# Ledger of designs, part 10: VHH binders against Probable cyclic nucleotide phosphodiesterase syc0937_d

Target 1, 255 residues: Probable cyclic nucleotide phosphodiesterase syc0937_d, of Synechococcus sp. (p05675)
Amino acid sequence: MVEDFAGDAMTLSIAQITDLHLLVDPQAALRGCVTTPRAAAVFGNLKQRSPDLLLLSGDLSEDGSPASYERLRDWVEELGCPAIAIAGNHDQPERLTEICGRSPFMGEPVYSIQGWRIIALDSYQPKRIDGRLRGDQLDWLDQRLGEDSSPTLLMLHHPPVLIGVTKMDAIGLKDGPEFLEVIAHHQQVRLVLSGHAHQAFIQGRGLTTFLGCPATAMQFDQPELPAGWRSLELEPDGSWRSQIHWVDTDSIHFA

## First folded at step 4 (VHH)

Design s37 (framework vhh_4orz_3)
Fold by ESMFold2-Fast, scan of step 4:
Structure s37 (fold): chain B 255 residues (1-255), chain A 119 residues (1-119)
Amino acid sequence: as target 1 above (255 residues)
Amino acid sequence: EVQLVESGGGLVQAGGSLRLFCAASGFTFSSYAMAWLRQAPGKRREWVALISSGGKTDYADSVKDRFTISRDNAKNTVSLQMNSLKPEDTAIYFCAAKLWPSYGSFDYWGQGTQVTVSS
């Protein structure tokens, strides 16, 4: 599927948000953090930035409730931005698809946009915290990558690389080595985006850069940090730039 | 346009065997993962077996070692060989196809074929 987006002279402007952990009660707290206002503040920041595409890289709901997904859908509709969403380990994938399976959410796993290919991957495992792509999805990915050499951005929830945080590396992508082997055979893969870690990271491997995004909910080891999101500007020639944005909810409340 | 048509269902005694077939048309069959799911009376639909576009297979624990899924890309068919059938295998069996092998997501569904296993 090919999409046409309004942008900056063929530059594709992407916003990545992740780990929103929305709960049925908009005032409910997770680990002392009320998650709904933090996510709302990030959407307010996104509205000012006017991205061309929104990537939602999992753990969108903490409890998998319909109300949490409806709240997310309403924010994406208000933003007016096409979106690609994947499940994290806290999500209910069937419910996510049921509620967020229509415009402005995009339903296909592969998109060609402004000279780039965007491919969404599903690392969800029932009743597990860690992730796995499985052999069928690795075969599928290998075939998709073999069909088109355009610069490619992959998104999955669980980091496929070790990030040097013992507790997170214990619950990352279990078939990460197999995934990395597939990617090593396809030099067009420029970017791999993930959530899950509740922190920013950047790691290079061959021609691919792996980027972790901070949560909108909370940062696990640094609760004083605000909600975060990642911007990416992708050029048709395969060059890119990226930045983390921190959103001060106290400032927004006073404004 | 897109069609998945199941056949091969019927009545069988416990311990018996059946082979189900699914004929696909209207899409690029070789690019899709193919699956069999089943729904017993009063129960939700459950996954049984999957074969990827690359030929990798996976099975639910309840049917492992008894059922075998296979595909024929030249004929656009997928089949399910069911051995050592049990009364609890009684269900409507559905053929399904998905381009994106994500958990619980299917693009196309057949109408189903009934399998009844007598005790």
Scores: ipSAE 0.048, ipTM 0.454, lowest interface PAE 5.1, mean pLDDT 88

Design s38 (framework vhh_4orz_3)
Fold by ESMFold2-Fast, scan of step 4:
Structure s38 (fold): chain B 255 residues (1-255), chain A 118 residues (1-118)
Amino acid sequence: as target 1 above (255 residues)
Amino acid sequence: EVQLVESGGGLVQAGGSLRLFCAASGFTFSKYAMAWLRQAPGKRREWVALIRSGGYTDYADSVKDRFTISRDNAKNTVSLQMNSLKPEDTAIYFCAAKWLPSYKFDYWGQGTQVTVSS
C-alpha cells in the first residue's frame, strides 16, 4: 500500500534540455560556439524556475570525456531535482551511466509520476549518427504501453518523424515508421520529446504530439539564436502545456 | 535521523488567519520539495500546498488565493500562511518532504490540529 492523498490536482513541472555538446575544455568551441557557458546559463535559468523533473534528451557530451559528464552532474546536483538522461549519438553511454547513473539521476526506463507515465527510450547506435530503437525495444515498449493506460510521455534522442529538413531527416530515427506503428495502437501516448535536430518543432499525429527541443549549444542553420530549453506542465487528467524558453548568454562571451 | 516538527496550530474563528511552521532536520532541506497536507477525521489526506527549491509554488483549488507557502533554506523551515479560514479547513495539518516528483512523500511530520469555528 502506497501512502497517498485524495482528490489533489498537482501539476508536474518538467524541464527538457538537450544537445549540450560539452567538451573537456570549458573554453572549447564546436562550430564556433563555446558550449559550456551556454549550458551553464540554461542551468541558471532552470534554478530560478525550480522544475520537479529534468529530462536530458541526449548529446550531453561532444567528446564523452569524464570531465564533461562531471560538469553536467555538478550542475544537476546544484539544481536539486531528479533527472532522467539518455544518450545521443555523440555520447559515450558507458561513461554517461558511470558518472550520471546515480542520484540525482534516475536509472529506470519507466516512471509513474503524478498520474503520468514517463518512458525513456534508447536510440543510440555505436559509431553511427542516426538512431534506431531495435525490435526488442519496440516489443518491450508495446508491452509496457499495454499494461497501463495512464497518459504517457516518451523521450528519445532522434526524432521519430520527418521534420522537413533534408540533412536532419537523413540522420533521424531509422526505424521511425515501426515506432509510429507501435504508438498508433496506444491512445494514451500524449507526448513524444526529442533532441538531435537543434531546433524547435511541433507535429501532431492522431492523439500524440511530437515536440523537438532547441539545443543549449547551437541551433542548426540559425547560429545567432540563443540557447533554448522546453518547459512542460503535466496535469493529472492528461492535459498539458509546453513552451520554449530562450536564454540570453551574451554576458558569458566576455569571459 | 529525519524530523519534521509542526507548530502554530490552534483554534481560530471563520474569516480569521493562522500561520503554521515546520522545522526540518536530518536531511538536505534545500534539495527537497516541501508540502502541507491535511486530514479530516475519517478522510484520506489531501494536499493543500507545495513549494519547490527556488520558491516555485502550487496550491490546491480549495485554498488558492487564501493560503501562501514559503520556505527559509538558511533555517530549514517551511511556513503556511492561512487567510480567510473556513470551517471546512478544520483538519490535522501535516508537513511533508519529497525528493522525487511522485504522490509518495519521503518524510512526514506528526501533524498539528487546526480548528475553525463557525
Scores: ipSAE 0.023, ipTM 0.506, lowest interface PAE 7.3, mean pLDDT 88

Design s39 (framework vhh_7aqx_2)
Fold by ESMFold2-Fast, scan of step 4:
Structure s39 (fold): chain B 255 residues (1-255), chain A 124 residues (1-124)
Amino acid sequence: as target 1 above (255 residues)
Amino acid sequence: QVQLQESGGGLVQAGGSLRLSCTTSGRTFSKYAFSWFRQAPGEEREFVGAISWSGGSTDYADSVKGRFTISRDNAKNTFYLQMNSLKTEDTAVYYCAAKPYWSGLKSPSEYDYWGQGTQVTVSS
């Protein structure tokens, strides 16, 4: 028997947040920015919007402390939606997994949700700022993409494309060209989300759109800008919409 | 911190079956990958297979696909390697291992948590 499940698919509402750089001390500043209140304000904004899924695309903690991850976990629990988190270069991956590795956080690298596949990738390298996926993860990704033609969203911390900012491009994804070669063979990859750059960007290659998300901490080169996050609305047919949201807070103080 | 304890190794005849168990103690989390590696005498450790914490994702070395199956029982904090149609070439010390995240699965150096190893000997 062939079964038709078209009536089960709905629009998927996603929020992406990234580069929170939480510190053990909630009053601590990074680059003149007190990061905890900025992240808290974004979570307040997310609560009003009630997304179906939260994507946390790395650099969630600046110092890798248990207290910083516990604070993040508490905010996600209060928000009440499932979350997928990956490590950025500032994170302590084992501690992130230990504290944020259970419900409402999702543990699988591949999810099928409302007609879409979401695949979370790990670009973390110990004691390095730049990222790398490595050949075994690229081979694994190629196999997973070959098994299912559903519209696919990939998430990784380090941008796999050059964004035209020399300082950021020097510390991006070291095996970006190899990653781009893999996804070029899989037309169902519609979106690639990243953090790291502390700025919004948009770049198209073939049928894939690459989206950078502003930080909830500080924006590089534009430190006057508020905390930001990205919304996405994914349709079962593979169409999508996305928007950057800026969150004004009177609790932001630069030293 | 995760501790790993292996059991189920032994001597088995070619064509036979054996089930290895790896019991995890301490905190186990939904983003961990749990893997089996093996090491034959005089060789490097090689990847056998991996399973995600929930059991929803698996990956296998080409040499064992269709013969070996990994499974997880989260209520028992245990993951298993079911080995069928064993060959003399499968003779090795088998290690269970754990790491955060579903990446770098085939590289032994990516794993911080290892069991002590269990000997599997397949006789002709």
Scores: ipSAE 0.000, ipTM 0.391, lowest interface PAE 10.3, mean pLDDT 87

Design s4 (framework vhh_nb_b201)
Fold by ESMFold2-Fast, scan of step 4:
Structure s4 (fold): chain B 255 residues (1-255), chain A 119 residues (1-119)
Amino acid sequence: as target 1 above (255 residues)
Amino acid sequence: QVQLQESGGGLVQAGGSLRLSCAASGFTFSKYAMGWYRQAPGKEREFVATIYSGGSTYYADSVKGRFTISRDNAKNTVYLQMNSLKPEDTAVYYCAAKPYWAGFRYDYWGQGTQVTVSS
């Protein structure tokens, strides 16, 4: 006889990958970096860790080609966990939707998972490198956050905070101050995840922690670093743990 | 080629109703979120309502309880049912479309349809 018939909400295991910059040719290089093998190595690492949820925080394709998104989709299908993807400034949103807009990719901007809310935001601007959420999305976000006090994780491509790197801060989230004003009124926002910067960072503001994720492609100002990704373990009470994982592609032997 | 074509605008007295339609072509409609925006003379374009591919709907506070957005994927059409119209609802109403994957960026816009509410 067991004493407990059903468990409470369990720990949610999340993997974040970002800035894959996949090209139509799997041997093509961007800034001296062949991006496909680096992303493949990260997916190999993820298969061993079996996350509950995959977050893809933008710049998934460099050229917006169907072949690059099909390659990504094949890897996500093989991984076998649900995925939430957003566009970065290099993506082609229509092709991303057409190719990746079906299971295991999730299509809604808000999810309740194991006691947490996950909200995906769109900072893409056509023909621009920098990001913007705009007033309608900020008003929507404010309304969504006001209706549910569950611990909340937000994901967007462009960092909403200054990271102290002049070139990156010049092309970040242009309405970052307005975004920060919205979330300052919602104490349940625990985590804000972003890509774009091609480096890890951590910054605290009030009860919110802002986490930047290294690219699977190349790291800016640290080209010798391998592909990176972030793990997160979210507890139903709103506590969390996170770390960066580095995946060395030198261990991959192509026959 | 992506096209959005609005219809159903016109002149109506305060307290009346109008139904706007937007016919879409050139993309996989069922995979797109559809929205309505409006622009009054001398004002910026403002959000009215959106409906996501999964059926979730969101409204501006100024129209909540009065307007209803809906979609018919078989007809590639989105609708805005406008009830209890007020003079301040007078504007050009625009249909917009965006990929369903996440967020609120609208990539495609119609030419607009005029709604005039007399006091």
Scores: ipSAE 0.031, ipTM 0.462, lowest interface PAE 5.8, mean pLDDT 87

Design s40 (framework vhh_7aqx_2)
Fold by ESMFold2-Fast, scan of step 4:
Structure s40 (fold): chain B 255 residues (1-255), chain A 122 residues (1-122)
Amino acid sequence: as target 1 above (255 residues)
Amino acid sequence: QVQLQESGGGLVQAGGSLRLSCTTSGRTFSRYAFSWFRQAPGEEREFVGAIYSSGGSTDYADSVKGRFTISRDNAKNTFYLQMNSLKTEDTAVYYCAARYSWGKTSADYDYWGQGTQVTVSS
């Protein structure tokens, strides 16, 4: 009998990017930041790392234009890895799903990959900055979590926890307490990823870790920081590693 | 953007079964909630049942609860209504409907099929 224990299980390599705020004009600036080159530089970094899965946790477009979503789509196609995208409060959800809801983008909200479940949630509210999952989605989530005890990663745009930043906590997930009650009944939920805050954070609650991702566009309260993204390495046993990567736009000329 | 087409209607005896299908050309099938409605001659259109995103939770009208089952097949871009223990009162034109489930705040349906006739004889 020949066995290779180390070769039986594969690590799942994930990249999370968020808050790209792409505009129809690739030279346009938002808050003094030209957003397109910063996102492009991050995709250059991702190409060198070859992740297994790309998670795009909202505010992908600032203006909801078809041109901004097609630009994003072109970058994801060039990267050559599957992607799951959700809307943030600046997105146009119908336009996002029309352009980015087909291959290489994955259209389902639930996937089983390498022993993990990945679940994408929608916190978008029309004409509002803050988020809400709503009772029908919370009931749906509870049912999905009840059917499979595999280690689970949830992704939503709005942070469901208070992060200690007054301005961001005022516009977070309005039904965060209801969401936290649902996941408290499901110990397999290991990770909850979010965008929106334009800064990294980490918070533990029970057996779940909540991770905020820096924007590719600009960081609130630290505008001198470059574009950022998060890597995650998920093991089949439910263990994980994660880190933030910072990308200088000047590096794009040599990538 | 999304086109819906019903099939599977027809004549069936009371106590029998029938399966309706609704096929869609939608780009984001998994992100839509799907429902069945029916309209009997001279009556208002009524809700029959719904299935939410990715084979999630289901809701049914009290009149069909325990007899009808909604399911979806995301690989075929199709969803179904399995009708068991049919009654003469189930005679109606059955419509499939779709609502983009992300970002919607109301129960309004965005897309409708043309309808398929179901006739239950005694």
Scores: ipSAE 0.000, ipTM 0.173, lowest interface PAE 15.3, mean pLDDT 84

Design s41 (framework vhh_7aqx_2)
Fold by ESMFold2-Fast, scan of step 4:
Structure s41 (fold): chain B 255 residues (1-255), chain A 123 residues (1-123)
Amino acid sequence: as target 1 above (255 residues)
Amino acid sequence: QVQLQESGGGLVQAGGSLRLSCTTSGFTFSKYAFSWFRQAPGEEREFVGAISRSGGSTDYADSVKGRFTISRDNAKNTFYLQMNSLKTEDTAVYYCAATKYWSGLSEKDYNYWGQGTQVTVSS
């Protein structure tokens, strides 16, 4: 297992960041928010916490520009930990793969790390805001889950569950019910992480917990909130802890 | 052993309505997602509408959105396409299709197909 990072399994420290909406111009604003400094501040916070693995759960670039992905790549290289990235609906997936498809980024959809399996799923649809995994990927996921009973964390951009926000639930994962049926047959799925909603949420179903992550760019309907990210500590026995971290950039005062 | 059979097609005037049914056998109905496709003479088969396995999600082609409604009845092993405000451009053979996982709009995503039912919309 090349992706089993330790034979003597220890706690795996993970950082999840999402919805960075980076633009070619580092001074450009989206919805009144200059996104680059907020993402940079989060990476500064991550350097102090030294995670073992970085999960980037989509909408990493707003415009799909090479410059935005190169900026992201530079930050991940400076952080010095491996990263798994997926596309959100704003991303350009081919460009993301071209620039962020090599070390320190991991290119495969399935990894065994410290006694856990991490599986990255692609919900991207060309020219659409909502997501879909599609039947080939759902069959593939079912087969992968049937092969290994290790505690499993799934990551996808679009929330597969209704979060109770009408506007967001209208543009979520279109084949969410089908996805939920697949994972209901696999008790080892402990965690499902998503972005897209620009807010934190937690929802339990059976043994699976669904976690939404706040954006680094802006929080929808809560503009007073700073950039956010999620930490996770995964134990080899399948237990876990998680916390949202807020990173304030508004206290910087220049003459 | 698996069979999908369409019914409810026929001739209707523009502005009228038809309800298509697809009755299924040979599999566990509740384990499948369902779609309608159509094919006009000399044209490729196109997606019309879909309903998820749970019935909680539906999707429609832009050309029929707001006029057509897909639904399912698990007790009867049947799913439906309610077609309202019919246009001459809706004239086609309508096919029902089934898949274990709702994968999208492509024909290749579906495992089982009906034989088709003709819908003719006169001006």
Scores: ipSAE 0.000, ipTM 0.159, lowest interface PAE 15.7, mean pLDDT 86

Design s42 (framework vhh_7aqx_2)
Fold by ESMFold2-Fast, scan of step 4:
Parts: structure tokens; C-alpha cells; sequence
Structure s42 (fold): chain B 255 residues (1-255), chain A 123 residues (1-123)
């Protein structure tokens, strides 16, 4: 995608989905939840909304199978929207890159889109549920943020802030304090999006807002809640609006 | 060497109760998170319940919530699964698992496992 001939920056419409936990078998259940129909219902909602960009903030596959990533790829291709995907702790990053590393998926970690910078970060640790960005990536991030003062949205799988849920805070971003120190020196960072927590949250720190997204699979400790996703409308001046959308997946209760 | 050993399995009628124990050795028990998983024939290991290293938080699969309780005894290096109101669907081999940085909701993240104990619920 190119904006070679557009003169004026316009509102950027983004959809965030996370924690899909897709399995090789489309009828397979995780914690009593059949995950494929819930993700499919969310994609149905996205098709009607026609976002400019799709952000997939990790735990896209539960089992790392090629079939689960191919299913995801087929849905994104049908949606017709460019997408940025990162691995969560359940993903197999090499398989994700192999299958979802080409159009409509975008492969670079940094993009300038309609007046905003979007930066995707890798918090994946082999054989671990908790996350870590590591010193080299933190130094890299500091350099990228120093190069361009445009309003910036960062995406990572693991929440970099404590959300007040003991079990989730035990398995969050282990170098969160170091990450928070880096972004505190870059006032253009407006938004930090994450998954992992299977719940919505919002926290302000300086000029940055940290937003957690509900899962499409299931919400932890709130099984009555449906699949969720987040919309964002980003303005070129750095202002933004966001909303959680809940998608009725009653069809999974009839089978 | 790290060892986990399950006990307390067996045959029980629907509506009955069993208490599973997992006795551990080879690590500092008080610093580990613990989980129970189960596996029916031909299926993958599924999550049943978990307890954090501090014992301050527990989590359960929806299918067992309100019926099963996980607990730990640091003095005995043992953790438990109290299973009440048992259903025929609870029939499976039950495995205990341990990890210092857990708990985890998928089996592939655990490096330390027991060998399993059979639970059969008849009606």
C-alpha cells in the first residue's frame, strides 16, 4: 500500500484483535470455548467496518499449527485490509512469519501511515509465558523514536504496566520498567496497545495511554463475555478515539 | 533431580469425591507455581486448575469451576486437587505440573510433569 498521490492526511481507522488462540481443528475448544467461530464472527464485524489497518497483537494460534495460521491468513486476505501481526507467547514465531510474512501482512517493524508512526515490538520469549523486549530492542526503539517526532502508536503482546490482576501481573512484561523509562523520554508516544490479559484496560502515564484489548477467544474469569476487539480512530494531530466492540457468538452455544 | 508424583486416583461413582495429591522433590517448593492437567484417551492434555507460587491466586477451567479446588502445603512439598460432584466427563488421566515462572494455561510450557494418575467416574 502507498499514499503517493494523497495531499492531505486523513483519519486512520484501525482495528485491533488479539488472543485468538486458533487450533488446527476448527471445532476444538480451549477452556470450554470453541475459538474459531468467535474469531470468524469478529472478522465478520471487521468486514462491515472496513478499517484501514488491522493490528494483530499476539496469541494468534494456540498450537502453532500451519492450518491455524493459514485460516487466519485467509480471513485477513478476504477482509482486504493491510495487517501487522506480532507473536504472543502461544505462537510459533517462525511459522507465523512463514505464513503471514507476505501481503496483505506488512513485514517491517516501523510504518508511517497518515501522519502516525506504528511500531511493532517483539516481547516473545522461547518456552516462556511472560514477555521481555531485551536491551538491544529497547536501544533500537529509543533510536527509532529519536528519529521522528510524529504521533506514535506502539504495539506489543505483553502489557508493560501492572493491571491490578495478580496472576496476569506475574506473567506480564518483565522489563516493563525499562520500557516505560524509554518511552517517558519520547513525548510523541501517544498509545501503547497490548493483548495477553484477555480483558480491556486503560491506564494513563504522562502523555501516553496504555490500552489492553479483550480476546476474541475468551475473557479470563469472565466467561459470560463475548469475543471483543478494539477500534481506533487516529487523527494526524496526534489526537485519537477508541472503543471496545463485543461480538455475539451465540452460534457456538447451539452446536 | 526434579520429581513429581501423583496419588489419590481411582474409581468413584458420579456425585462422589476424590482428592489428588502431587508430592514433589528436587526444587524449592515455595517458589513454584503448580497446575493440574487431564487427558482423556486420544485427546491432548487440557488445563484443569492452577495455583500461584504465593498461593494467593487460583484459576480453573470453566468445566470444573465451583466443583474442584487446588491447594498447596509448603511444609509437605505437596499440592492437591479436591474434586467434588464428579461427573462421568471428568474421567481422564490427571497430571500434575510445576514451573517457577508459571502458572500456564497450556501444557507445552511446563518443563516438570508427573507421570499421571487415572480417575474413572462411573454412573
Amino acid sequence: as target 1 above (255 residues)
Amino acid sequence: QVQLQESGGGLVQAGGSLRLSCTTSGFTFSRYAFSWFRQAPGEEREFVGAITWSGGSTDYADSVKGRFTISRDNAKNTFYLQMNSLKTEDTAVYYCAADKYGPYWTSKEYDYWGQGTQVTVSS
Scores: ipSAE 0.000, ipTM 0.121, lowest interface PAE 17.5, mean pLDDT 86

Design s43 (framework vhh_7aqx_2)
Fold by ESMFold2-Fast, scan of step 4:
Structure s43 (fold): chain B 255 residues (1-255), chain A 121 residues (1-121)
Amino acid sequence: as target 1 above (255 residues)
Amino acid sequence: QVQLQESGGGLVQAGGSLRLSCTTSGRTFSSYAFSWFRQAPGEEREFVGAISRSGGKTDYADSVKGRFTISRDNAKNTFYLQMNSLKTEDTAVYYCAASLGYWTPKSYDYWGQGTQVTVSS
């Protein structure tokens, strides 16, 4: 038996976290920033918010250690909501696959939730900082988008648009133009979420809004800023609301 | 787009060996993680083994550990399943699979047509 909710579709509450850069040693610093306590503080904030879905948009581990991924997994288990994770350029994709391919992590790239489709994309390139989706994944995405016109949220690690920061634009999504051409043929794509830039941004193109999320680890160009995360409220009619949340910690030092 | 084609199946006696090959056509062979699955008559499709994009990681079902080896040759756009010490229980249709748009080997974007392996006593 299947349960039917015709007319009872609810608002979908999403939390996005990104660029945690967890290290095997919970006291270890990256650029003078001790990353584990900052991520822990954000998970404390998420527990108060009680999201329906957690999106982890890459660079979850700095060193790719099993201990860093198990620490992440423990926090997600305690949060008690389903999670979708993708690799960033610092991650070890095989280890992330092993840890985040089982409950409460959702292992598929496409989900239909509360009238929306969520699609996770892989921009990881071995031994490179920049990202690329590649032709086969772009063709796959085009096919997935062609089969269902529901309002759609895409997540990838590398920003597919230029954000106006020269050093970040040099290491963004290398096949961004090809990606933008694909989504331009699919008017239902409402949101594209990314990490990598360690700062918030917002850019509109056609009917799509591109949102960058601040890191939980450290913010580039504004190292005095605290850990950040993004909330989204998605309505069944395709409308949405979003905001950035900043989580102060008293023991952060920047290099 | 990628198309997968298996070869190397056939009839072999218990204790023998077979090497299955899966040749891909298309770009980005080195961007894929690859797996082998099998399906015996009246049973569900079973995972056999996997190899990561880099080739640095392999995984196997407990039933085949120590007997089967998965490998890849990026120059030939081909990956392999070396099957040693074959048992009658290994009789199945073997399928190769490739994953690109998914970060875990539990989900696959492309599948081959299957090749029959029969192990007699």
Scores: ipSAE 0.000, ipTM 0.159, lowest interface PAE 15.1, mean pLDDT 84

Design s44 (framework vhh_7aqx_2)
Fold by ESMFold2-Fast, scan of step 4:
Structure s44 (fold): chain B 255 residues (1-255), chain A 122 residues (1-122)
Amino acid sequence: as target 1 above (255 residues)
Amino acid sequence: QVQLQESGGGLVQAGGSLRLSCTTSGFTFSKYAFSWFRQAPGEEREFVGAIYSSGGSTDYADSVKGRFTISRDNAKNTFYLQMNSLKTEDTAVYYCAAGKYSWGRPSSYDYWGQGTQVTVSS
């Protein structure tokens, strides 16, 4: 006799990395931080964890250069993990899609994986620091959520909630209230992941948990803190576990 | 086979109006979002406006808000851009685009038209 698990699905292991701010020159510094070795150290740690899926929640490149995106692509290929990437306000979305819009990167905005739906949203605005999803994307999201009640994880670059940091809240998601209204009507939305803030946060709203991820590049107001990333373990029943990992770059000798 | 075809471009004087049309075939029109983009010589392709299939939601670039209106006719498999109070800086090749999942950036659209030239003289 066997006990049936829902849908025969297994635990989905996810790594989220964000705000890498890669520059064309791998020795270049941003705000006193050489960003390439920090991202490389995080990828070294990801190999030890062997995630099923990599989520890259924006500001992957500082300068939008092809060289910065090719460097990212090489690390993802070396990791051997499928990846979903979105643009942050520093990215060049067309170059990101051209270089990171093919295998091992996944090009669709919606995926059903191990009993969960993963939906990637685009908050990028040309020539602006703040984000916006726009009415057509909000309508599209509402329709996608109405079609399937599976536990759902949403990813966007700009935090859709106020995090209590004045400078960050001034440049967050411009249509955050409209986004929050959409997801309030869909109880299956369990997780909303974002970057941009260069710090971890956690905020609960109804049945949804909003999670901010520390940068691999630098943390705001604590620039000497190490590179960070988030692990998530998603169960087919909609339960989940998550942890922030801090990576000391002093011990890293290889990409 | 999927096809998008623009029409209605041309030469117009500043302050004038033009109506662009995009006729489509080869997919279920009612399930797609539609956008207009434009590209001036030497510049990147710029978002102009979008319309989604559901509630008639529309978005516009700040530079065209109040002057341009996007609309769709599901029965004719066609969508439109009504361009009023045209300015010389509106001179560009205008492209129609269709995406099942669309975010207002060029890379998010599955299908593109060939483009139609709009020239606004002073």
Scores: ipSAE 0.000, ipTM 0.209, lowest interface PAE 11.9, mean pLDDT 85

